# Designs tried in a protein design chat: VH-VL binders against q9h9l3. Part 399

Target 1, 176 residues: q9h9l3
Amino acid sequence: PRKMVAIDCEMVGTGPKGHVSSLARCSIVNYNGDVLYDEYILPPCHIVDYRTRWSGIRKQHMVNATPFKIARGQILKILTGKIVVGHAIHNDFKALQYFHPKSLTRDTSHIPPLNRKADCPENATMSLKHLTKKLLNRDIQVGKSGHSSVEDAQATMELYKLVEVEWEEHLARNPP
Below, E stands for the ipSAE of ESMFold2; O stands for the ipSAE of OpenDDE; V2 stands for 0.75 times the mean of E and O plus 0.25 times the DockQ between their complexes.

## First folded at step 21 (VH-VL)

Design Eg10 (framework fv_unasnemab; at its last look DockQ between E and O 0.87; V2 from the best seeds 0.86)
Fold by ESMFold2, look of step 21:
Structure Eg10 (fold): chain C 176 residues (1-176), chain A 122 residues (1-122), chain B 107 residues (1-107)
Amino acid sequence: as target 1 above (176 residues)
Amino acid sequence: EVQLVESGGGLVQPGRSLRLSCTASGFTFDYHYMDWVRQAPGKGLEWVAEIRNKFNSQTTYYADSVKGRFTISRDDSKSIVYLQMNSLRTEDTALYYCARDEFDSGYYFDYWGKGTTVTVSS
Amino acid sequence: DIQMTQSPSSVSASVGDRVTITCRASQGIRTYLNWYQQKPGKAPKLLIYDASDLQSGVPSRFSGSGSGTDFTLTISSLQPEDFASYFCQQANSFPRTFGGGTKVEME
């Protein structure tokens, strides 16, 4: 069978007024939730806004962070050839400056059977926190210290597993 | 090139201790799980211990036959895995392999060292 | 502990023969089953992981199949370099456990 991983990223603000989202942490987990990668990443541009309330990133995390170019190479080696699961995953790929084949991409924010299991409208874009609470009975992203990309990647994989058989069969019949 | 080189084996009396080392090179050592697997002369393979990577708290696991007597550890700065073997018994006599444990799909030993021989006899 | 029962314990075969080795787990292990080849005086070599995935550089005459409790390694046309011992190993649960091995030897 095709190897499957889940990814989650945290971004900080760079550029004028901190409006550009730049990669500052990336976590990748295997099918069982074991962590294949979890590094803080130093953006190539000056950080204007750490966005700590959501990102969990502080200045101290950047002191020994992996430079973006090196981290991107490490991450892409892990992702290449694999089914990659994420939540609103296009934002993660944009921050990585990377295109992953659509046929190998799974986005838990846009899977109708998953929304249906959560008693949510099929076409709604649901937050990871909401889906995780409803379907896994677990609170993630609690408090004001920011998100854990490891926790979020693990939750994303568990959510996909709830619909994996149905959705993989659907995609086989309806190639993207 | 991936290399795993075991050392520290030898002849010891029952009840004594030995410390095995496995020096790794050619890959990102601190991202991988590492295991010890042993093989008694003329016998099959027996898994001994595993130590996980830095992202999974370097959690350790042991076969029941060695639990409480053996300790697996790692020094990521030196790319070395250790096996501290205390209270050695004659049934611990084996060739001890260091193995890299890949876990991107399932869990499997994709590279093995040549092994180091431990002989426990009076 | 999950016991891995491997059969046969040995097989006598000729070059060109099709060889089938089976491995049974005492409880379900999903697809978390690996196959290794070992020649005398050498370290084991990974052939198949996750039940059916060929390791890079392994010839296509080797194939693996199965899920749950029953697994098979097949060598479609035995070559001289394939005379060796073969071990299955489950990775579903701790402790990791190996089958007793199958020695493939020349008639």
Scores: ipSAE 0.794, ipTM 0.907, lowest interface PAE 1.0, mean pLDDT 94
Fold by OpenDDE, look of step 21:
Structure Eg10 (fold): chain C 176 residues (1-176), chain A 122 residues (1-122), chain B 107 residues (1-107)
Amino acid sequence: as target 1 above (176 residues)
Amino acid sequence: EVQLVESGGGLVQPGRSLRLSCTASGFTFDYHYMDWVRQAPGKGLEWVAEIRNKFNSQTTYYADSVKGRFTISRDDSKSIVYLQMNSLRTEDTALYYCARDEFDSGYYFDYWGKGTTVTVSS
Amino acid sequence: DIQMTQSPSSVSASVGDRVTITCRASQGIRTYLNWYQQKPGKAPKLLIYDASDLQSGVPSRFSGSGSGTDFTLTISSLQPEDFASYFCQQANSFPRTFGGGTKVEME
């Protein structure tokens, strides 16, 4: 079995009216939840909306933030060859301007057995917060300080571990 | 090239203190866990302590044999990991290795220093 | 504590021989088991990590296998430079613990 990491990114708004989601923080954890990477990242474009209430990103976090290109290199180095677990992970990859092989990607927002375990419709897209509460009895993304990408990545990994065996077998029989 | 260079070893009497240092280079020091492992003369390897990185609260772990006496710490700005050894005992006599702890896939010591010798004797 | 029982403590072998070293954990450690080689007067060198992953630069004649409690290091064809001590190490729990070591010596 390949090595697994979980990733979660926070994005800020750039471009006209801040509608472009740009990477501003990335957290990567290993199988055990240890944090491999957690950096604030400076987008190449001017930040229009920090989206603080969701992202947890503030202007002060950008003062010594890692330039995007550098951060991207660091992150890709960690992800290369790994099974990457995330929640709605296509957003993270999009923000990273990176495409991870589908066969090595695990999206906890699209794992029917996980939803089933949480007594949710199998084909519904449930939030990480909801699944974490239902299956791990843990509250994440609480308060007004915004999300913690570390916390979210850890939760994502723990959720996947609940269905890892079943899902990996499924994928083996049904390669993406 | 990754390098780990230990220093600070020496001959001391029981009850005394020593501080070991390990200077790291050739990699992003503050991203890695660092460990101390010791080897008594003619004996096997014994894990001593671990200090985690800034992302993991620099949490420390110790072998029972050294708990309360040894303190592992790090200075990321200098790429140095330390081992403060107090109340030294004769059984602490060993070659002390500094090791880089890689934890991306499992936890293993992929780089080791050459070690520094600590001798505790009356 | 997780005890690592390594066997044999020593083995005499000749160049070209197949050498197998066993490490048994007192409790399950998944695959968090590493193997190190140590030559006299030298620091340990990582050979295998996570039970079966070969460290970069290590010859392919070295291999690791096992999971749970039982693990093995195999040298498929012993070379002159392989005469050394070998240690297993568990990284499942703290304290980290090493096996007692196996000295591979020339017959």
Scores: ipSAE 0.921, ipTM 0.951, lowest interface PAE 0.5, mean pLDDT 96
ESMFold2 (binder alone), look of step 21: mean pLDDT 93; pTM 0.948

Design Eg11 (framework fv_unasnemab; at its last look DockQ between E and O 0.26; V2 from the best seeds 0.00; counts 0 for: pae O 3.3 > 2)
Fold by OpenDDE, look of step 21:
Structure Eg11 (fold): chain C 176 residues (1-176), chain A 122 residues (1-122), chain B 107 residues (1-107)
Amino acid sequence: as target 1 above (176 residues)
Amino acid sequence: EVQLVESGGGLVQPGRSLRLSCTASGFTFDYHYMDWVRQAPGKGLEWVAEIRNKFNAHTTYYADSVKGRFTISRDDSKSIVYLQMNSLRTEDTALYYCARDEFDSGYYFDYWGKGTTVTVSS
Amino acid sequence: DIQMTQSPSSVSASVGDRVTITCRASQGIRTYLNWYQQKPGKAPKLLIYDASDLQSGVPSRFSGSGSGTDFTLTISSLQPEDFASYFCQQANSFPRTFGGGTKVEME
């Protein structure tokens, strides 16, 4: 059976100038968009920049946040053996300090048929927001409250489903 | 290979108790939701209970017909799900199946045990 | 509770026939509908999940369709091994509920 999940992570800035992106929230949804995981995560280092405008993360969210090491274990348990769908997913994996097998990874930011469907150049990297608007006629990441990783994960899954059949066939013929 | 093996069924009088067990193997038990589904003789399927596991926190759900009488639990270290059945009634007579709930691509019972028979009779 | 009304309760058919089973939910369940096959003396077997997704290993002659409240299981060309009981099941809400079942028997 199909074992597919979509993931989206929010990061905050750590390090001397807040230039290090550290995982602060992770959301995982199943094929139907149901939330399997949604936790605020406490980075191991002091947060210098919450990046609230984009991340939606506030200081209050870190009060009872799950420590990174614990969260990572929980998340990896969910992802193991699954096809993992994400948008620019390499950033999520980097933040998780984990790399999922390429053969089981689907990055909606690098699926030419998806871009084609959205009347975008096939080799261009389009934003999740743009693709979601074009293909799902839905507005995400609106307002000043920052992104919702659940919403983004759900959108990512829905986008992938639009091209799942042909892309899976393509991958079968051209394994990574 | 995924396997579910039920045990604990038997013949009991009304008002008595039984404890069913389902031993699971061949998959990551503590990741999956587990359910009990029963089938009275010659009848259809009836969902009984579900137990979910969110990182060692369990959430349980019950059919109204068994609420307050049945308790579903699990021992993840042993890969076993239990169904404690108290105050048994004649209408509880059924073949009780243990089923794995696949929830990452929807919610469905993709694996079933062979069942264990519970007969409640005076 | 969400009631699942399954019809027909029984159907007589011959090998090669097209068989359609319907399941109606008392309220919308999106696509959270599964179909199971059960043969006498055996445990149920998953056929279709999420309304239309075919379980691995299930022959392509089985198909599911529908959304919201109305769902159908179709056997395009009935085979001898398909004579069995079939059950729909909603996974939208608790309690989980099954349809009353449909027995497909030989004409």
Scores: ipSAE 0.084, ipTM 0.727, lowest interface PAE 3.3, mean pLDDT 94
Fold by ESMFold2, look of step 21:
Structure Eg11 (fold): chain C 176 residues (1-176), chain A 122 residues (1-122), chain B 107 residues (1-107)
Amino acid sequence: as target 1 above (176 residues)
Amino acid sequence: EVQLVESGGGLVQPGRSLRLSCTASGFTFDYHYMDWVRQAPGKGLEWVAEIRNKFNAHTTYYADSVKGRFTISRDDSKSIVYLQMNSLRTEDTALYYCARDEFDSGYYFDYWGKGTTVTVSS
Amino acid sequence: DIQMTQSPSSVSASVGDRVTITCRASQGIRTYLNWYQQKPGKAPKLLIYDASDLQSGVPSRFSGSGSGTDFTLTISSLQPEDFASYFCQQANSFPRTFGGGTKVEME
C-alpha cells in the first residue's frame, strides 16, 4: 500500500518589517504518530519577527538549527512518493518552496466528510484546533508558548484517519 | 552506502556480561530506530530489542526472554547502538544482528549487519 | 505475543517452479507483515514490507499478499539464486515475532 505521512510547519517573519513567511520548524509523523522528522530550521534571511505566540519559535531555537537548504532536502526526501496529510497544507508547501502532486495530497481543512462529521458546513475552512476538539475531544495549541508542530501533525493524522476509507475511495473514483 | 558493523561478541561463561556495539554509517543515524535480532545456530530469527530515535525519546522495547538482563542504548554523536547483556545464559548463544528499522509505512528492517557471535558455555 | 505460523517448513523445487509460502498470525496484524530472505552464512535481506510492498532492488517475480491473519509470499518462476530460507515477521505489536522459516531447496 501507499505510504502516508502528516506534516506541520511553523514560520517566522523575514524581509521588510517581517512580512515574509520563512520556514523555521517542520515536523513529520507516520500513520501511527511516530515522529519521522522534527527540526528547527534556520531561514537564509535575517529573522525580523519570531511570531512566537503562534510559531513557538524563539531565538535560542535558531542557535543549532538546520540551514534551510539542508532541511528542505531532508524533508522532501521523506515526502517524495508518499501521500502527505496536512492542515491548510498549501502554506506548508509554500514555506518549503515545493509542490507535491495533488493526487498525493490530503488537506484536513477541506475534506467534506470530515466537516460533516464535525457538524460543520461541508465547504467551510475549519481550524485544526476546532476539529480536534470536536472530533477527538482533545485540546491542542494550549499554553503561552505557541503551537507544537509535532502535536499538530499528530492531530492532523488522527483526524484524517476518521475519514480515510471514505475519502480515499472518493479520490480513487474522482481523481483531482 | 549504509553500513552496520557489529562487534564485541565472544565466548563467555554463564552468568557473565558482555556488551555488543553496532557502528552505523551512510545514513542519518539519529533519525532511525535501531534493533537487535539474534539467531541461534541452525535456528530461526528472534527479535531482541529496539531503541527509537531522538524524536521519540529513545524509547526502548525488549523481548520477554531478555527483559531485566539486557539493555539497549545508543550514542547518536558516535552513531553507535549498544546491547549490554547481563546474566548471560546458554540460551543466549546466537549470532547477534544489528538492524536499521524504517517506520514510514509499517515497521521493517531494511538493512542488517553481518552479526557478531556470542557463545555462552561453561 | 503474536505467534507466526509459517508453512511449509521446507520445499523441494526446480528452477522455473512457482513457489508459495504461507504465514498465519495468531491474531490480526492488518498489513504489518514483512518477508525476509536468508542465504547460508549471510544476514537476512528484506524482500517485502507492509504485506505487499516490494523492497527496492528485489526482482518482480517476488510478490506478497494478504491482510489480517493470512499472508502469502509467491515466487512466480524460481531462479537459481532464490534457493534460500524465507521468514515472515509481524510488526503490528511488540514483541516483533518471526515465523519459523521455510527452506527452499533444489530438487
Scores: ipSAE 0.802, ipTM 0.903, lowest interface PAE 0.9, mean pLDDT 93
ESMFold2 (binder alone), look of step 21: mean pLDDT 93; pTM 0.947

Design Eg12 (framework fv_unasnemab; at its last look DockQ between E and O 0.85; V2 from the best seeds 0.84)
Fold by ESMFold2, look of step 21:
Structure Eg12 (fold): chain C 176 residues (1-176), chain A 122 residues (1-122), chain B 107 residues (1-107)
Amino acid sequence: as target 1 above (176 residues)
Amino acid sequence: EVQLVESGGGLVQPGRSLRLSCTASGFTFDYHYMDWVRQAPGKGLEWVAEIRNKFNSHTTYYADSVKGRFTISRDDSKSIVYLQMNSLRTEDTALYYCARDEFDSGYYFDYWGKGTTVTVSS
Amino acid sequence: DIQMTQSPSSVSASVGDRVTITCRASQGIRTYLNWYQQKPGKAPKLLIYDASDLQSGVPSRFSGSGSGTDFTLTISSLQPEDFASYFCQQAHSFPRTFGGGTKVEME
């Protein structure tokens, strides 16, 4: 039996014009939504744009934030060997400078049975907010003060559970 | 190397109070859940209380047999878990273990201290 | 509360025997079931977590199986150091509850 976790990250802008997305918060939850990890992370480069409206990251969060290299080590230790669930998860892995095996990756933004349950086209890319409202009757990412990566990771895990049996069976028959 | 060292046990009369401590080392204490489990002489194991990590608001849970009398708490800066035991009864007589609670795949006690003995007797 | 019924309460066995211990939950607990070994005068030691996952450093002669309500701990070939008490514990719901224990003793 393969262990399963869900991850969500928030990014800030670094580099020229703040266009590089650098990791500034990461939250990981277990199958039941308990929080295994939730740290603010200090990027190795100067923060040009906190992107607070979407990231929820403010200057005060960086004062005692965990340096990126240390945080990455902690996070990868949790992810290794597990099925990792996320929403548009390639962005999270890119910010972590990490590749997770495709066979152990689940992306709720691209699961046809999940879209079907939401009465959406199976090939559409649906937002986490939309799927969560449709399928869980929950409002997440409320207001303009930024997203909560804990809330988003928990929602992502609950969404996956709706299709877990069907999708795991499909993947067993159709290995990536 | 993970270590859990309980202390604070002793002989007390019914109705009195006692505070147990568990000093932890060798791991990231503030990321873990911590539990107390007890074992009466010659008996099986009984879960007593759990305190969750900083990411889960240090939420606490108790066995019915101790609810309202015992309080679990933690000091993450000192890596210590406490069990405040009020209104002690003879049935609270046991060896009290501190346990590290992993929750990455289910919930399980992967490291245990050696325990501290509490004897409640008139 | 979820009651854990562990059987047998004791087993008399010899070195080399296959020993099977069962644990039944009063309601479904999926795979949230752990097994612990306890030798006299010692703290419990985790053997199996999440029904079937072997803890690091535990000999491969120990195995766990089951899901839902019925679970089994198997010792494929009993060794002298395996004479001990064994406890199952559910972690599905609060309060966490243990089975009554199984004492494996020399015949």
Scores: ipSAE 0.738, ipTM 0.891, lowest interface PAE 1.2, mean pLDDT 94
Fold by OpenDDE, look of step 21:
Structure Eg12 (fold): chain C 176 residues (1-176), chain A 122 residues (1-122), chain B 107 residues (1-107)
Amino acid sequence: as target 1 above (176 residues)
Amino acid sequence: EVQLVESGGGLVQPGRSLRLSCTASGFTFDYHYMDWVRQAPGKGLEWVAEIRNKFNSHTTYYADSVKGRFTISRDDSKSIVYLQMNSLRTEDTALYYCARDEFDSGYYFDYWGKGTTVTVSS
Amino acid sequence: DIQMTQSPSSVSASVGDRVTITCRASQGIRTYLNWYQQKPGKAPKLLIYDASDLQSGVPSRFSGSGSGTDFTLTISSLQPEDFASYFCQQAHSFPRTFGGGTKVEME
């Protein structure tokens, strides 16, 4: 089934000393990499740390950002019923305060065949950047401007497609 | 309720221009691709043009039959998609439909307007 | 361009009949194939998308199958309201292209 979307979220720091990770951007792409959703999101709490070097989020992005509750509704509507692909996706779901069914979740940070293909230990947790470079010969998350959640979501989808057939068969035999 | 309402059709002579409009309502317009599809009298459907959403840079695509003559555009603030038709030809005579393009799972036109008629005749 | 060859161009059938319409793509389009119904004087209506997914609100007697180059729309038991024209459409590449259509008419 190609009823798949890939998601990537960027988080900023809220709460005391900015230790709480709050959703600040969410990007969702379809199977072909077309962007279904890409919005800056306003956390419910004051942002203490934009984490710009990683998140790419700046204060200016929050001026017209979509309130969290509204964005969450929009995102959940897109994800519902889909196979959701992500990298270390538990972080994205946590930030969304939403948990997608395990049977419909694909985490590219935990797919042994993907690691094997990249000549990495099967049980290691490799970064999206590394896997993308090794398997797609593409550089992502380059520069000092921070990550692009669209770029990361697209890369995630492309990586999964490399092992989709094998992994889907594995999951069929070993349902989560 | 999703609604698409086309307007701007009419009778024109070859070589003239016409601009079609499609006003959308009932959904988040700027999230969707929008397409024009036409149907000549008694004929089948012919895709004309597509314009993608703000997330995809409003990229446009055209059928070869209209490239260089037609321009698809959109005003997300007004929920309107346009089709500027220049250098019209008799073969452009058709009912022009505006269609919403859903692309979450494949690419398909899930909603259509009632169409607006364009007649090009000398 | 991807050509969509739809067959038959017309079919006469009776209420209750099983109707099968075929669409063949000139090259592989995976499952990016949609089916539309059009009644006289009306806009097309989406029936099936992504080869086999039934659009919401469409009766279950409609079904789609196929992948690659060969696709089929099936009406398991034709109803009076099903007499119409049907079009396949590929969404694999640009330009988007439609089949020539199939008119299902009363026998």
Scores: ipSAE 0.927, ipTM 0.953, lowest interface PAE 0.5, mean pLDDT 96
ESMFold2 (binder alone), look of step 21: mean pLDDT 93; pTM 0.947

Design Eg13 (framework fv_unasnemab; at its last look DockQ between E and O 0.90; V2 from the best seeds 0.88)
Fold by OpenDDE, look of step 21:
Structure Eg13 (fold): chain C 176 residues (1-176), chain A 122 residues (1-122), chain B 107 residues (1-107)
Amino acid sequence: as target 1 above (176 residues)
Amino acid sequence: EVQLVESGGGLVQPGRSLRLSCTASGFTFDYNYMDWVRQAPGKGLEWVAEIRNKFNSHTTYYADSVKGRFTISRDDSKSIVYLQMNSLRTEDTALYYCARDEFDSGYYFDYWGKGTTVTVSS
Amino acid sequence: DIQMTQSPSSVSASVGDRVTITCRASQGIRTYLNWYQQKPGKAPKLLIYDASDLQSGVPSRFSGSGSGTDFTLTISSLQPEDFASYFCQQANSFPRTFGGGTKVEME
């Protein structure tokens, strides 16, 4: 089996009225939850909205942040050839301006067996927080300090591991 | 090119201390775990200690044989990993290797230094 | 602690021979098993990681297999440069532990 990593990114608002989501932090963990990568990232454009309440990103985090192009290179190097697990991962890839092969992508927001296990509608899009609470009995994204991308990536990996065998078999029979 | 260069070995009496250093180059040092592995003369390999990267709080692990006596640490700004060895014993005599621990696809030592010799003798 | 029992401790073989080294863990370690080669006076060299993944630059005649507790390193056709010691190592838990080693000697 291919090696798996889980990724979670935090985005800030750039562009007019801060409506453009730009990568500001990226965390990658291995199968066991060990952190391979966790860097603050400096967007190429001026940050209009740090979205701190959700992102946890503050202005001080950008002082020594890794420039986007450099960070992107580092991240892609880690992801290349891996099965990449994420939650609503299309947002992360979009922020990275990167497209990982669909066959090597696992989105925990679109895994019916996972939802079923959590007593949720199979075709519903459940939040990472909800699934984590329901299936791992763990609270994430608590407080007002914003999200921890490391915590979220770890939770995502743990959630996927709950359905890994079943889902991998499903994918083998039904390649994307 | 990845390089690991150990130093600090020598001959010491039991009960004394030594500090080993391993200078790393050729990779992003602060991203990797670093380990010390030793090999007594004519014997097999024995893991000694591990120190994790900055993302994992520089967490350390030790073999029981060295717990309480050895301390692994690192200076990411200098790309150096250290092994402070206190209360040395004769059984600590070995060639000490510094090893890079890669943990993206398992946990393995993909690069090793040439080692530095520690001899503990009365 | 997880004990790694490696066998045989030594093997005599000739160039071209198939050589198999086994490593048994005292408890399940998934695939967190690595194989190293060590030549006299040299540092160990990684051959196989995660039970079966071939390290870059290592000849394809080396292969690893196994999961759980039983693992094998195979040299399909022994070459002159393969005479060395080989060690398995588990990375499932701490302390990390190595097998006792296998010395592959010329017959």
Scores: ipSAE 0.931, ipTM 0.954, lowest interface PAE 0.5, mean pLDDT 96
Fold by ESMFold2, look of step 21:
Structure Eg13 (fold): chain C 176 residues (1-176), chain A 122 residues (1-122), chain B 107 residues (1-107)
Amino acid sequence: as target 1 above (176 residues)
Amino acid sequence: EVQLVESGGGLVQPGRSLRLSCTASGFTFDYNYMDWVRQAPGKGLEWVAEIRNKFNSHTTYYADSVKGRFTISRDDSKSIVYLQMNSLRTEDTALYYCARDEFDSGYYFDYWGKGTTVTVSS
Amino acid sequence: DIQMTQSPSSVSASVGDRVTITCRASQGIRTYLNWYQQKPGKAPKLLIYDASDLQSGVPSRFSGSGSGTDFTLTISSLQPEDFASYFCQQANSFPRTFGGGTKVEME
């Protein structure tokens, strides 16, 4: 069978006024939620805004962080050839400077059967926090210290598993 | 080139202790799960213990037959996994393999060392 | 514990034969079933993982199938280097458990 992983990334602000989003943490989990990868990543350019209240990234995390080029190589090696699950996953791929095949990409922010299970409009963009609370009875992204990319990746995988059979069959009949 | 080299085996009396080590090279050791698997002479394979990677808190698991007597541990800075074997019994006599455990799809032992022999006898 | 029952315990075969080895789990293990080959005096070698995925460098004459409780390893055309013992192993639950092995020998 085809291997499946879930990914979540945290970004910091670089470039003018810190408005460019650059990768600063990436977490990847297997189907059972085991952590395959979780590293802080040093962006190739100066960090202007750590965005800590959302990213959870602080200056101390960058001291021994893996340089972006090395981390990207490690991450892409894990992702290549696999079904990759994420939430608003386009943002993660953009931060990785990477294009993953659409046929192997699953985005929990836009899966109609998943929205239906949550009693939400089928074509709505739903937050990970909302879906996780509604469907898994779990609180994620709590507190004032930002998000945990491990926690978020694990939640994303569990959400996908709720609709995996139905959605994989749909995609087999309707290739992207 | 992935290499796993076990050492520390030998002949020991029942009730004694022995420490095995497995030195790893050629891969990102701290990202992998590591396991010990043993094989009694002329017999099949028996899983002994697993230690998970740094991202999963180095969590450990043991076969019932060794729980409470054996301790698996690792030193990621040296790329070494250990098996501390206390209160040894004759049924612990086996060739002990160190294995790299991949978990990207299922869980499987994709590389094995040559093993180190432990003989427990009076 | 999940018991793995492997059949047959041994098989005599000739080069060119199709060889089928079965493995049954005492409980459902999804597709978390691996196959290993072991030659005398050597460490086990992974052939198939996750029930049907061929390990890198393993010849395509080896294939695996099954899910749940019943699994099969097939060697489509036996070669001289394939005379060895074969073990299945479940990785669905702790403790990890192996089948008793199948010795494939020359007749």
Scores: ipSAE 0.814, ipTM 0.910, lowest interface PAE 0.9, mean pLDDT 94
ESMFold2 (binder alone), look of step 21: mean pLDDT 93; pTM 0.947

